# Ledger of designs, part 23: miniprotein binders against q58433

Target 1, 377 residues: q58433
Amino acid sequence: MLFMKYEGEIAIGPVHPTMLEPHRLRLFIEDEIIKEAELVIGVNYRGIELIMEGLPPEKISILSEKICGICSHIHVWCNVTVTERGCDIEVPERAEYIRAIVEELERLHSHMLLFGHAFEVLGFETMAFRAFMIREPIMQILGEITGGRAQYSCPIIGGIRPRCNIKESKIPALLERLEKFEENLKKLLERTVNDPMIMSRIKDVGVLDKKTAKKLHALGPTARGSGIHSDMRKMGQVPVYDNFEFEEIVFDDGDVFSRLAVRFYECFESVKIIRQGLKDLPNLDKRIYNPNYELKEFKPIDVYNEAQRGQVYYSYGLDENGRVRQVKIRTPTATNLACMEAILPGHHVSDAELIIASCDPCFTCTDRMIVVKENKI

## First folded at step 13 (miniprotein)

Design sI9L
Fold by ESMFold2-Fast, scan of step 13:
Structure sI9L (fold): chain B 377 residues (1-377), chain A 93 residues (1-93)
Amino acid sequence: as target 1 above (377 residues)
Amino acid sequence: SKITIEVTLELDGRTYPFRWKVDSPLLLRYFLEELVEFLKEYGVEEVEIRVTAKSPEEAKRIAEIIKRILKEAGFTDIEVRVEGDEVEVRAEK
């Protein structure tokens, strides 16, 4: 029997600690009302970019996995895609399908983790437990595909690691498990929207209006909760997604409910993508990896993908010695934290943690980002 | 002091550990009712529940509640151990 020790939250292993410091948010409170919020950037991607500079592209994947413990797959996928596009490396269609399936599984478990955290913040521990339990089968499927405790995610330059191939004999059981997940997700959503206590805490709270969201360049579910269409999977940036029928989920009210609703409905869309991908796999070429690719010098190119929290951007070039140069990496978290600076003022301090949770700014330690500064003059 | 609940589920030969703290004995009942619904839905075959109660009297009460809930979820072989403030329940179908 294994137990994970923690206080206040349900923890599910395995977890890989990151060496990157989270962003911090300082709140200035007067009479229980937030007067000002100040973002303190704890993560410096320039440092990571400097470490990557001059390395061979194969070594960048190892570093990419260490940027984010929850969204490691998207970072590796973006990285290998830069090299693949720069060097005109053919990637088997099956490998791209599996990359998309894994990313959608990561989107599912990440959104479920957020729901669990939001319910904990609301003090509704039974709903939090439900969300974490619904998440667990998705973590199990990810472990079966990626190898569980693997240090490296499934993409490699030219394809995927052989261990990450989805055998046709496994597909019927995977589809059945997805159907069960979808049924349980529907029940969780129904219990959420039919609970007056939960709804009173999330409706019309933490409103980010569309004009402010556009001005601050909001990304991901934060932008989509405020009526902005921003999904890189629908903007031609990730061609494999063109094979799948799914909708970009957008809500207009910009409140905590809208940001959570975007994520609930995105989970249903992710299930559609995974289901269709799994059904297509038996009809695709069996190749999952191109072993005969050739690295070539190239000038920096831009790669975009849509992670759970929004757009992820990678750019670099390769010099004549096969070394990466001019590395640039951007994630949605820093931009969305600027949106929280705009949302939080004027709200009661008791709503702060919920507003912050709905914007999903830090991975597992959202409450550590809040530093309350009271003016006692 | 708080009530600490540790739940270990065995499903398809894999072990899934959870730990949850509740501030109120009243919330414990709602948690356990949600747990029995989950155990039924996912066809869980083995479960271990450990609770650190606020008192020995509370531990005995909690043990009886857990035993009843597991019976309702279809578990046949239920072993209960109460030692001071600690409750340990192991159950198999």
Scores: ipSAE 0.000, ipTM 0.364, lowest interface PAE 11.8, mean pLDDT 78

Design sK21R
Fold by ESMFold2-Fast, scan of step 13:
Structure sK21R (fold): chain B 377 residues (1-377), chain A 93 residues (1-93)
Amino acid sequence: as target 1 above (377 residues)
Amino acid sequence: SKITIEVTIELDGRTYPFRWRVDSPLLLRYFLEELVEFLKEYGVEEVEIRVTAKSPEEAKRIAEIIKRILKEAGFTDIEVRVEGDEVEVRAEK
C-alpha cells in the first residue's frame, strides 16, 4: 500500500509577550490523522527531593519557590503545612484564610491564562486578549497582597509574612474589584458558548473517556472534565476550605469543551471562596503568625492540596537533628501529560494544539524535553 | 493567499499587538465585528490596524469597513491609507 506519510513539527501555542512557551510535538500522520504522538515535559521532583534531604525545613520553602516558578504559592503552602502538622504548630486562623484567598487568586489567573492560550490556538485573538485583560486585575491584586506577580511567597512556618496581611480597610475595594472580575468572566463565558464557530471547534473534540482517565490516574480539571471527582479542597485534606461554601465542578463529556467549562465554573467558585474569606477576615483574630514554635522529630506525614492543575502532594519527616528526611513531592503534570498523549491518536492534525492546550500541561512551571518518535514506511 | 490583519492598541499607557490570518470572508467579517465590540468594551484610546488583502479591490472594501467600525467605537481622528492590496488605518481620541 502506497499511502501518504507526514512527519513534522507543530508548534504548540503561540508565544505571548507575558508568559506562554511554545512546545514542539512530532506526530506520525497518515491522511491527516494522528497515528502516534509523543510529547514529554520533564519535571520530576526526585532531583529536588535529593537536594531537600538533610536541609532544615525553613530552607525547603525557599528552594520550592525558586525551582517551581509561578506555581510557588501552592508548593510553599504544602511545605509549611508538613512541618506545621508534624510539629503540632498552631497556625492563626487569619493566616489560613489568607493562604486560601491567595491560592484561589492564583487559580483564577492561571485559568484565565489557559483561556487566553486556548483562544490564541483557536485563532480568536480578540477573545484571547479579553481573557488576558480580565486576568490583569487579578495579577494586580496578587501583587498588592504578596508583593510579587510571579513568585508570591505568602506562607511561612507558623503563618504568613506580615506583608501579606489583608487589612480590614482594604476589603471593600477588593470586593468591588472581585465583583467586576466576576461580571467580566460571565460575559467571556457567554461570548464563548454563544459563538457557534468557537463551539464547533471545542465540542466533541479531544475526548478523554472516564475509563481511560481513571486508568491513567488523571488529576485536576482534566479528571473533572471526564466525570471524576478528585478535588482535594472537598476531601478534608485542607481544613480551611471547610469554612467556605462552594461546589466541585465536574463535566462528563471529556471533550475540550468540558475541560474548559470545568475551569470557567471553577473560576466562579473561586470568586465565592475569596468573597467569603474577605468578608470573614474582620471577624477573625488579628494574629497572622506564631513565632513561638518548637521543631521536633516526626515521621513522614502526607499533605495534599488542590492546585489549579490538580492535586499536589508533599511528604517528609524531621530527624532528631532537625533535618528533613524521606522527601516525596508529586505534581499533576506527568499524569496530565499521559492523558494528553492518550487523547491525541485518532484525531485530525488540526486539533492537536487545542487538545494539548485544554489539558494544561503546566507549560510555565515545568521544565520540558520534547521526545520525537521516528516514523517509517 | 491569506488576508492578514494586524492590530495594535494603546490602553492605559501600554501598547498591545495582536493578529489574525484568514482566507475566509466569513472569518474576516467575524473578527472585524469582534474588534468593534472589543474596542468599545475596553475603552481603547489609540489603535493602528494593518491589513494585507487578496486584491486591491478587496483592500478598498476592507478600508471602508474598518473606518465604519472605528467610528462606531467612538474614534474621532481616523486616518486611512490604501496602497495596492495593503490597508493601514490609525485612529485616536
Scores: ipSAE 0.013, ipTM 0.468, lowest interface PAE 8.1, mean pLDDT 79

Design sK21Y
Fold by ESMFold2-Fast, scan of step 13:
Structure sK21Y (fold): chain B 377 residues (1-377), chain A 93 residues (1-93)
Amino acid sequence: as target 1 above (377 residues)
Amino acid sequence: SKITIEVTIELDGRTYPFRWYVDSPLLLRYFLEELVEFLKEYGVEEVEIRVTAKSPEEAKRIAEIIKRILKEAGFTDIEVRVEGDEVEVRAEK
């Protein structure tokens, strides 16, 4: 698909070439069966942490955006939240609502992109086409709210950028577009589960059992596809989500189907959150940011949020000169890629790309996969 | 050894180009039937389909299949051009 190729090539770019490397997966194959898989972790968060050290907190957001181009909003949101909690900065309720709405729109487009890629890998071009076309309206809504499809930089310390405010007059049309998206998503899911060729390729394939998932500390939909409850939105870590009624989606079989099913049903839950948020917005105070916040020294504090691939963790403190210290950043990518090392052995090489896609590591990871055929000594 | 299918649709004043590859007659027919259902669901009123077949004989067969399926989908103005192994179909409601 042209949209898949374009989206797969989108990147904000690394902060420094030697500090941000792509993940790679090496497969050792004998008689078309994967005997071993070796993950080479490319992302170096210690390098990014070092660059952030000593910066004023207002300047960290641009670096947060560059950590993950596809999921930039969650990184910026986590960053501003550390400073806000550390300095006891009041954030208007409306701003927190809009942050949540934007994050759920990001979750929707990311999951839809995964579905399109999975269908393409399966050789079902029309299903891939449907997924990308269903995704496009969500990208348009994100562009209208944030001013850019690739840049979702909406949060600022104390609130959101004025451009990112959602005007009350726009809400009815947004709700109607969401209804159409939900209708199309239901049809996509129905076509998927009623296609025996698709189901035979994804059911009971690429099983990550619960014990192995726990041992590897799996996160996000990968963990939830293996029966593990892990959603930070449900663990009191992101208070604005307490305003919304939605379910944590968990499946128990740990197969490719389970990981895809978690994401399909999460999309329905994201629509519920966005709908509730949009309906509440007109009843909230019109303030979208706090212009009079004061920075103060604080010791490192922990902030968690739930990105589309799982938990994101930010921690830092602020020194007496208003500079960030002791930066720690963790994302689900490395842990979920480690799960692929455990899943892949024993599978036919023709299932490798589908298994990898269902774990949603990113397009860079799949593009740099190395397959090696060899006789082991 | 594959058939290339390029589809351009117009929806809400914007043009959306797509490209697919299929390597069997069964997959080609499945693709076209699913495409038509999609076009109906989104209310598409204009579509352009270009296919590069494996042979001129295959191109003629593909052109007839596309024309039939688009007629069944409610397109009333269908223009078909076949040149060598290339097929171009334009259809409007």
Scores: ipSAE 0.000, ipTM 0.316, lowest interface PAE 11.9, mean pLDDT 79

Design sL11F
Fold by ESMFold2-Fast, scan of step 13:
Structure sL11F (fold): chain B 377 residues (1-377), chain A 93 residues (1-93)
Amino acid sequence: as target 1 above (377 residues)
Amino acid sequence: SKITIEVTIEFDGRTYPFRWKVDSPLLLRYFLEELVEFLKEYGVEEVEIRVTAKSPEEAKRIAEIIKRILKEAGFTDIEVRVEGDEVEVRAEK
C-alpha cells in the first residue's frame, strides 16, 4: 500500500528504494589527467511517473514534493499548474505572486548553498562560511512563509495554503531583511572577483563550449554560463513573471567562473523579483485560494517552469474518473550530468570536484561518489 | 611537508572550526589575511588558533604574525604559546 496518513493529510507511502540510488561518477585517469568520465544516474523518474498514474490530482502534490530534496516548491508548483490549466481553475493573482516569491527565495538559498559548497571544495573555508551565513536569513524567511516542515509546501490546487499568505504588516521587515541580504551578497561577489587566489582556480577551468552545451541540451545556469538563453521565466511559460522587471543572466566563457557568475547575478535578479512582488501584494485582491473548483477530463498539457538548476517540465491529463493519466516529468539533472561527463576529460583530477560543484547536480550533492580507475582496461 | 592551521571561532553562541594545510608563503599569507578580514566583518569575540609549523623558528615567526593580525582585528586579550613546532594562540575581545 502506497497511501498513508500524515498529520491529517493522505500521503503516498515511501518512495520505492530503487528510485533513490545515488549518482556515481567514474573517472579514468592517466598521469593525473582525466582521460574519460562515466556518469551512472541513480534516479529513475519513470518509476515515479508510474506511481502517479491513476491517482487523484490532489495526491500527486504530496508525492511530487518528496521526489526532490531541496527543490520541492517548484515540483509542487508545476504539478498544481497542470491541473489548474487543464480544468480551467481560476487561481487568485495574489497566490501566483506568492508562488513566485517563494520560488525566488528557493533560488536564492540554493545558489548560496552551491557557493558555500564550491568554496569548501576550493579550501576557502572563511568564504564558505560567509556564503552559509548570508544564506541563513533566506532560510528563516522561507520557514516563516511555508512553516518549515520538509513535506510542507506552499501551492495547492486553486491557490496557496492559508499559512503561506504574506500579511501586509510583515512586508516592511521582509524588504529590510532582503536589502541586507543584497548588501552581503554584493560584498561576497566583490571578495570573490577581487581575489586572485580564488579567480585562478575558477577562471578558464572546466570550459563547456556553446556548441557542446547546445548538442547536450544543457539547462539552467549551466546552459547560461555557456551563452545559451533558455530561462523559462522569460519565455512566456510562467505568466506571473511578466509582472516583474528582471534580466536573464548569460555569460559566454563556459568556465567554472561563468557558471558561478550566472548564479551570483541571478541572485540579484531574484532579489528584484521578490522586492517587486512584495511591494505589489498590498494592491492585489486578498484572495489566496479558490475552494470551489471542479475537476474535469483533460488531455495531457505541458507545463514548464525555471528551477534553480534549470527547466522543470510536468505533463499529464485527467480521465473521466478524475484520475491522472500519461504522466511525464523532466528535470535538468540528466542533461546537466551529461555536460559534466563532457567537461571533465582533459582536466587534472584535482579540478574534478570543483567542475562538478559548478554544474550543481540535483539533490544536496551528498549522494555522489567519485570512483577513480587508473589505466582503463 | 605542510603547515597545518586550525582555527576555532566562537560567534553568536556557536563554534566554527576551520582548517588549512599550506606549503607556500603565499597561501599562508592569503589565509591569515582572509581570517583577519573575516574576524572584523562578523564581530568575532573569541578565537583559538593552532598551527603546526615545519620548524621551531618558523613557529615563532608564525606566532608573531598571528598576534599582529589579532591586534589589528581589535583583540586585546591575546595569549600565545609556542612549544617546538606547535603554536597555540587564544584571543578574546
Scores: ipSAE 0.026, ipTM 0.555, lowest interface PAE 6.9, mean pLDDT 81

Design sL11I
Fold by ESMFold2-Fast, scan of step 13:
Structure sL11I (fold): chain B 377 residues (1-377), chain A 93 residues (1-93)
Amino acid sequence: as target 1 above (377 residues)
Amino acid sequence: SKITIEVTIEIDGRTYPFRWKVDSPLLLRYFLEELVEFLKEYGVEEVEIRVTAKSPEEAKRIAEIIKRILKEAGFTDIEVRVEGDEVEVRAEK
């Protein structure tokens, strides 16, 4: 046996143009076992919170849309909701339904993207391709509804953009496409769980136990893969979801399989929500936008929603001059980064990327939560 | 002990490259069988497979396995070229 110490860096995810440097994961390895993991966070002291300070509320949606390419819709939705609640702006029920439908479509494509990435990391490129191909029709539906594939500027203060309205004549075809998606998703899940080569790589690997998950305040599917109930859609934080019958998906084993299984079953639940929403739309008032809202001063208020990676929190107030003040934004990625650091030690280096993929990090979102840290010299 | 397998397929006029690294004969067999299922599922009629093995003897064995699997998948026109540790297979239905 040859003794060797390995110190390596793994670059994670694409870089955003506004970020000063990419996030990096440092692994300290002895005899192919990870002894320590350290995230080196890209330095960005002045995040999106500072940029939003002093802007009119109508302009903050553009910024919130751009902060995460994969989860853009939820940020815009949270943002307009702060102003709507603060100013007592009535939002048409149809607009809230469409906001929920678009968010669930975003959850579907995001989870499918994660499956594709996980299969790529596992070396199962044909499985990855299947996941990406199943995802593509969802991206097409999003493009048809919002006009954009990754930047879905659907919500506006008081409702949704007129182009984002779902016409009743389009609903039957959308339901058929959704049924085909669900059928293909079932086949993908069956291929995954009945494949012993895949299962041996994801079962009992990367375990995040419930106690550690609670201590680190894990969110989203990462928390739910470790037995923690935390879905904001079920906790009264987003009233439109009270119109839909669906389950919060929780698994207890905390392994890579559990985190993936939460997402597979959440996709089936998202399909149920979208189906119900589409079927209800013809029975709702046709109004999708309140054009005559009035802005007024308000003290910061809290808004929560459930993105595909977990809870998203927005808070700000509006001053006497109609400008946004005291902006605070929290995303699930910051807490989930701590979970990745906790999971990785003790595992073989060949499992590192898979563990990271199963936690579905969005490093662009973390710059809003992270004050400048001194680099280790 | 890793073997690199590169596969290029064409679906609806678009070219898709795939790449696998395998350690064992069991894993090699798995990926080739998975490839065949994929080719059938997406109705692929032409495939190009390139493999870099660690030895000429290993390359010859891999070429035989690929040829057999593609034949079982219904490909009738199979061209195999082995040069040193490199294998290239082109197949058409």
Scores: ipSAE 0.037, ipTM 0.570, lowest interface PAE 6.7, mean pLDDT 80

Design sL11M
Fold by ESMFold2-Fast, scan of step 13:
Structure sL11M (fold): chain B 377 residues (1-377), chain A 93 residues (1-93)
Amino acid sequence: as target 1 above (377 residues)
Amino acid sequence: SKITIEVTIEMDGRTYPFRWKVDSPLLLRYFLEELVEFLKEYGVEEVEIRVTAKSPEEAKRIAEIIKRILKEAGFTDIEVRVEGDEVEVRAEK
């Protein structure tokens, strides 16, 4: 119920948790009820396809990591996969395992960041504190694997960067840290569902019904919170995930609670994937990249993967001179923002930030970028 | 006009720094009460709390509150320093 503002750095180490996208949300309010919501996208995903046209594939990989600060790894992974499939480039199994492990670590820290923000919006600052504290070890692990002054992408065409290899000697300590994370996550979930004040603010609020979610082509946890199965990791589009036992998490109620619950349970599933991957690594061939590949012309190839906010789609072809053409990139953000515009009308203005937080489009738009226009009759 | 709270927690061989600002003594009390529950539930063995209060008198009151909640959380070795409007508390189990 009481609000406290966090100021400062949560993580210590080479990676800083400062990745937020600026969007503007305009709410038209009458008698404290939202009549209409308009979103103005702060980051223009349209036209980035034009910037990529005519570039060599490795330059697109560099640019891909700049598209989304929170989900940079998935963009690079999708990009290198287009070239790898198009040119029939063999990727070592170990490299694909590490790509999956890094992506699941990115999913964990992203979901934890959302929980912290949601608790801040709810006014439960001590729950926000717990979420950010639990997130910190994941950020440290991710920094140790990716290295550098800032977070660097792990995938390169044909494999992963050598510095991103997970040495066998490091695995026992990583498994212990992961187990402690899981224990702390379980306690956070238990505190959340057993707090009637928190539950009364998130249950039956901000309902996105299944029919509307389907009509708007909702993606990711937003779709899964409304009963829609959409996880690309389960649809044969990312073969390395076939090595891991885990479940697709779906809830039917479409409320704020359901969208948060999908993410809580997805975190447990991500832990299972990381644990299995780490345990398998010592039994895999030591190769982490293919140095002897050859680029060749190919027509556009479709690649799908599952980022923290949902499906990411990459497609392009390569011309005779090794330059990309017909670039298509789709992220879940635009579609999920349309869902927010559909959910918000009819709700009290005091629930707006919470509804927005549960859809995870942009953390900055809830605190700094909301513009309220009172529609006076 | 803000009270600044810095908390450093040692857990599982790692150090976790945290910084918060609150604008009222009521909000500070709420934070500290929840903090003691966190320390108990997560088996925290070492904690360092620094607070910059609005006045020296407020700092002394805050120091007593922090000392009390840390004792309730099972900490037995508690060192408190108050200098002007600044409070530093270190505690071990």
Scores: ipSAE 0.006, ipTM 0.406, lowest interface PAE 9.9, mean pLDDT 79

Design sL11Y
Fold by ESMFold2-Fast, scan of step 13:
Structure sL11Y (fold): chain B 377 residues (1-377), chain A 93 residues (1-93)
Amino acid sequence: as target 1 above (377 residues)
Amino acid sequence: SKITIEVTIEYDGRTYPFRWKVDSPLLLRYFLEELVEFLKEYGVEEVEIRVTAKSPEEAKRIAEIIKRILKEAGFTDIEVRVEGDEVEVRAEK
């Protein structure tokens, strides 16, 4: 076949039909070489913003959770933070610590999912199995803390839900489980970098150079794999992270290996953050929410946080009737897809899905490819 | 034609079924070598492997390779059944 079409699908959630239309990436292929990639935006963020307009801020949290099933916690966290900063609502330090711990656990399981998917694409099923097995304990910890494995709903305006509090008696066992996770992660990384077959498929493949990354405003591990420092956790945007010692991981080569390496080392940094947070918890005030807050009018303010795929941005104001106005939401998904459009041309079609996996576009059907029935010139 | 490999593994109190299709000698070798490392490293105690080969001759060769790999991984009770293009191996430590 002379022309082929590859169609990836991103599902936001089953509850909101207006948010269910998937993103699509179309590949134009000639003699097995990708000549052009075309991003087709399926998710209408303007529609989501319009739905949020005029709602009370408590209802925005429910909607924001449904924007991305894999990264639901960060959306809720950003949303409550807009209202909290706009209304000068004091949030207990313990609640902010738990928000950070949950987000880092979400980063771990999301990066492990990506590793598993990448190994599947490479045809190394036993490596994929290792990644999924290492991920499972993190999902169990998330379930124990939040009551849900993928839909966490942990933050509320003024704090966190009572179910999400971490009991001091549970901390030693959590620390031990994290240590086992870290040991297994180290072995997975060592197996990856010491395998010449894996390395030959990911090193020097899918290069996104720094100049192009800057031009496209690349975010998250995609930006950091191309030598760009972009981590919102290090830019003073999320003050609770100032309590933790960790490094921003950056690699310079911009290849598939660099984007995966950023994520491997970010996992070690996430473990450091979680460990420090858990150790600090017994020394913090026991309060986990502020029940006595007052909403007040405010003009739109900007809130940034760092999700596993990159920066998430929320902005809105509150009118005199306590209703949300001028909503703006930006996620790294569209930027990651734009970067894939730039990376894919010139590569053999057999490398396409690996390149796509390394950019982590939140595809649910990355293996979907529509073959054109008629050969064209 | 492709070789279909189904593996059922008991690990950490759970049963994991896997299915792979391998059609190159390099991928087949890599898969089998990686499997023995996985079984050894993660302390897998019970495994069931079913293979649908491309031919009866290939099925016999695959059965011998799987048996060798399981012995190297420390499995002491290995039962092998070959019928036509199909191989079934059960092993326990």
Scores: ipSAE 0.000, ipTM 0.357, lowest interface PAE 11.1, mean pLDDT 79

Design sL26E
Fold by ESMFold2-Fast, scan of step 13:
Structure sL26E (fold): chain B 377 residues (1-377), chain A 93 residues (1-93)
Amino acid sequence: as target 1 above (377 residues)
Amino acid sequence: SKITIEVTIELDGRTYPFRWKVDSPELLRYFLEELVEFLKEYGVEEVEIRVTAKSPEEAKRIAEIIKRILKEAGFTDIEVRVEGDEVEVRAEK
């Protein structure tokens, strides 16, 4: 009698040749049930950190925006903030407002992309299409403000690029487009929760309980879907957010529905932040950039911000020659992948892609899942 | 075997193909009902639907369902062709 063992690997996310290595999830499957999931970590932040060592801080922004195709703005923002705090560089309030507005637009389009992907995985192509159509106006607004739709350089040390300034005359039209987005988002949410076929596929599926989430140090919407509060925008880590009224969204059930619900309601909160920011802009000083600064030596400065997938951490110091030293970068990707590893066992293989999608492991518009079955004798 | 549904719509000057593969009559009904709501919501004036059923008898039943759904969506000019297990429906307002 021969003993048969089955295993498969799932390749996650697109590969950027210079900065990223592919992540893999190895699944051990028996009778269509996932018995074990093993994470093979492909992202090497030490490699990125080594490339950044010895560079001037302006060049770090070019590298940081390539770390994630969907979340490029947050990486650039974190980078310039390290240098700004370390060198005591004054950043105009208007520039910080625009940085926050752009980040919330990035959060919106990223969450919408996740919804579209989830609906595609579920087989509901018309719902996926609705999500992508609702997302498109946000991508257009980002393009108008930054000149790019996904990879864009808005923050610079001391402020923002001039092209990223939001003219007062453009604000009424932006508010109107944002209101239409909010209306369409509300309809998408209502269609989702009132559809028993969709709800039966996402409710009580892929549960990450609070105890396990805490043990794995879950971050972002994955943590918040399991009842854990940790939003850096509410923890005093990003002072510009103190100007805005919004809520930290938390659900307790830890299922696929809860992780998606956190993101739906975070979109409404992002709209509130953008609306408030746009309304405040005409009353702020017109300065968007401080050219009168000098780089000076500083010991490592810790900077935290909240990307759409969770906390992003940047730390480095500057030597006497204005060169970056002791670089540390942490994103929520590795921690969220560990959470998927914990959730997947016990589920039917047909639910694997949906569970993975709900944890949002930094998928771009390209979704790659390659399962290879191997028989060992 | 599975039922294959392919829908082509024109929206904002662009052509969009949708494709589903289902083995459940309940799921087939769900997608067809979702489609009629979609057509109404986005103001679609012209649609082409192609279905490959599991049998000629099933193809005839599916054609009748699609015709009814498109009438409910406000389409008045509906052309239906059934050849073996294949259904092709073209509708205009």
Scores: ipSAE 0.029, ipTM 0.555, lowest interface PAE 7.0, mean pLDDT 81

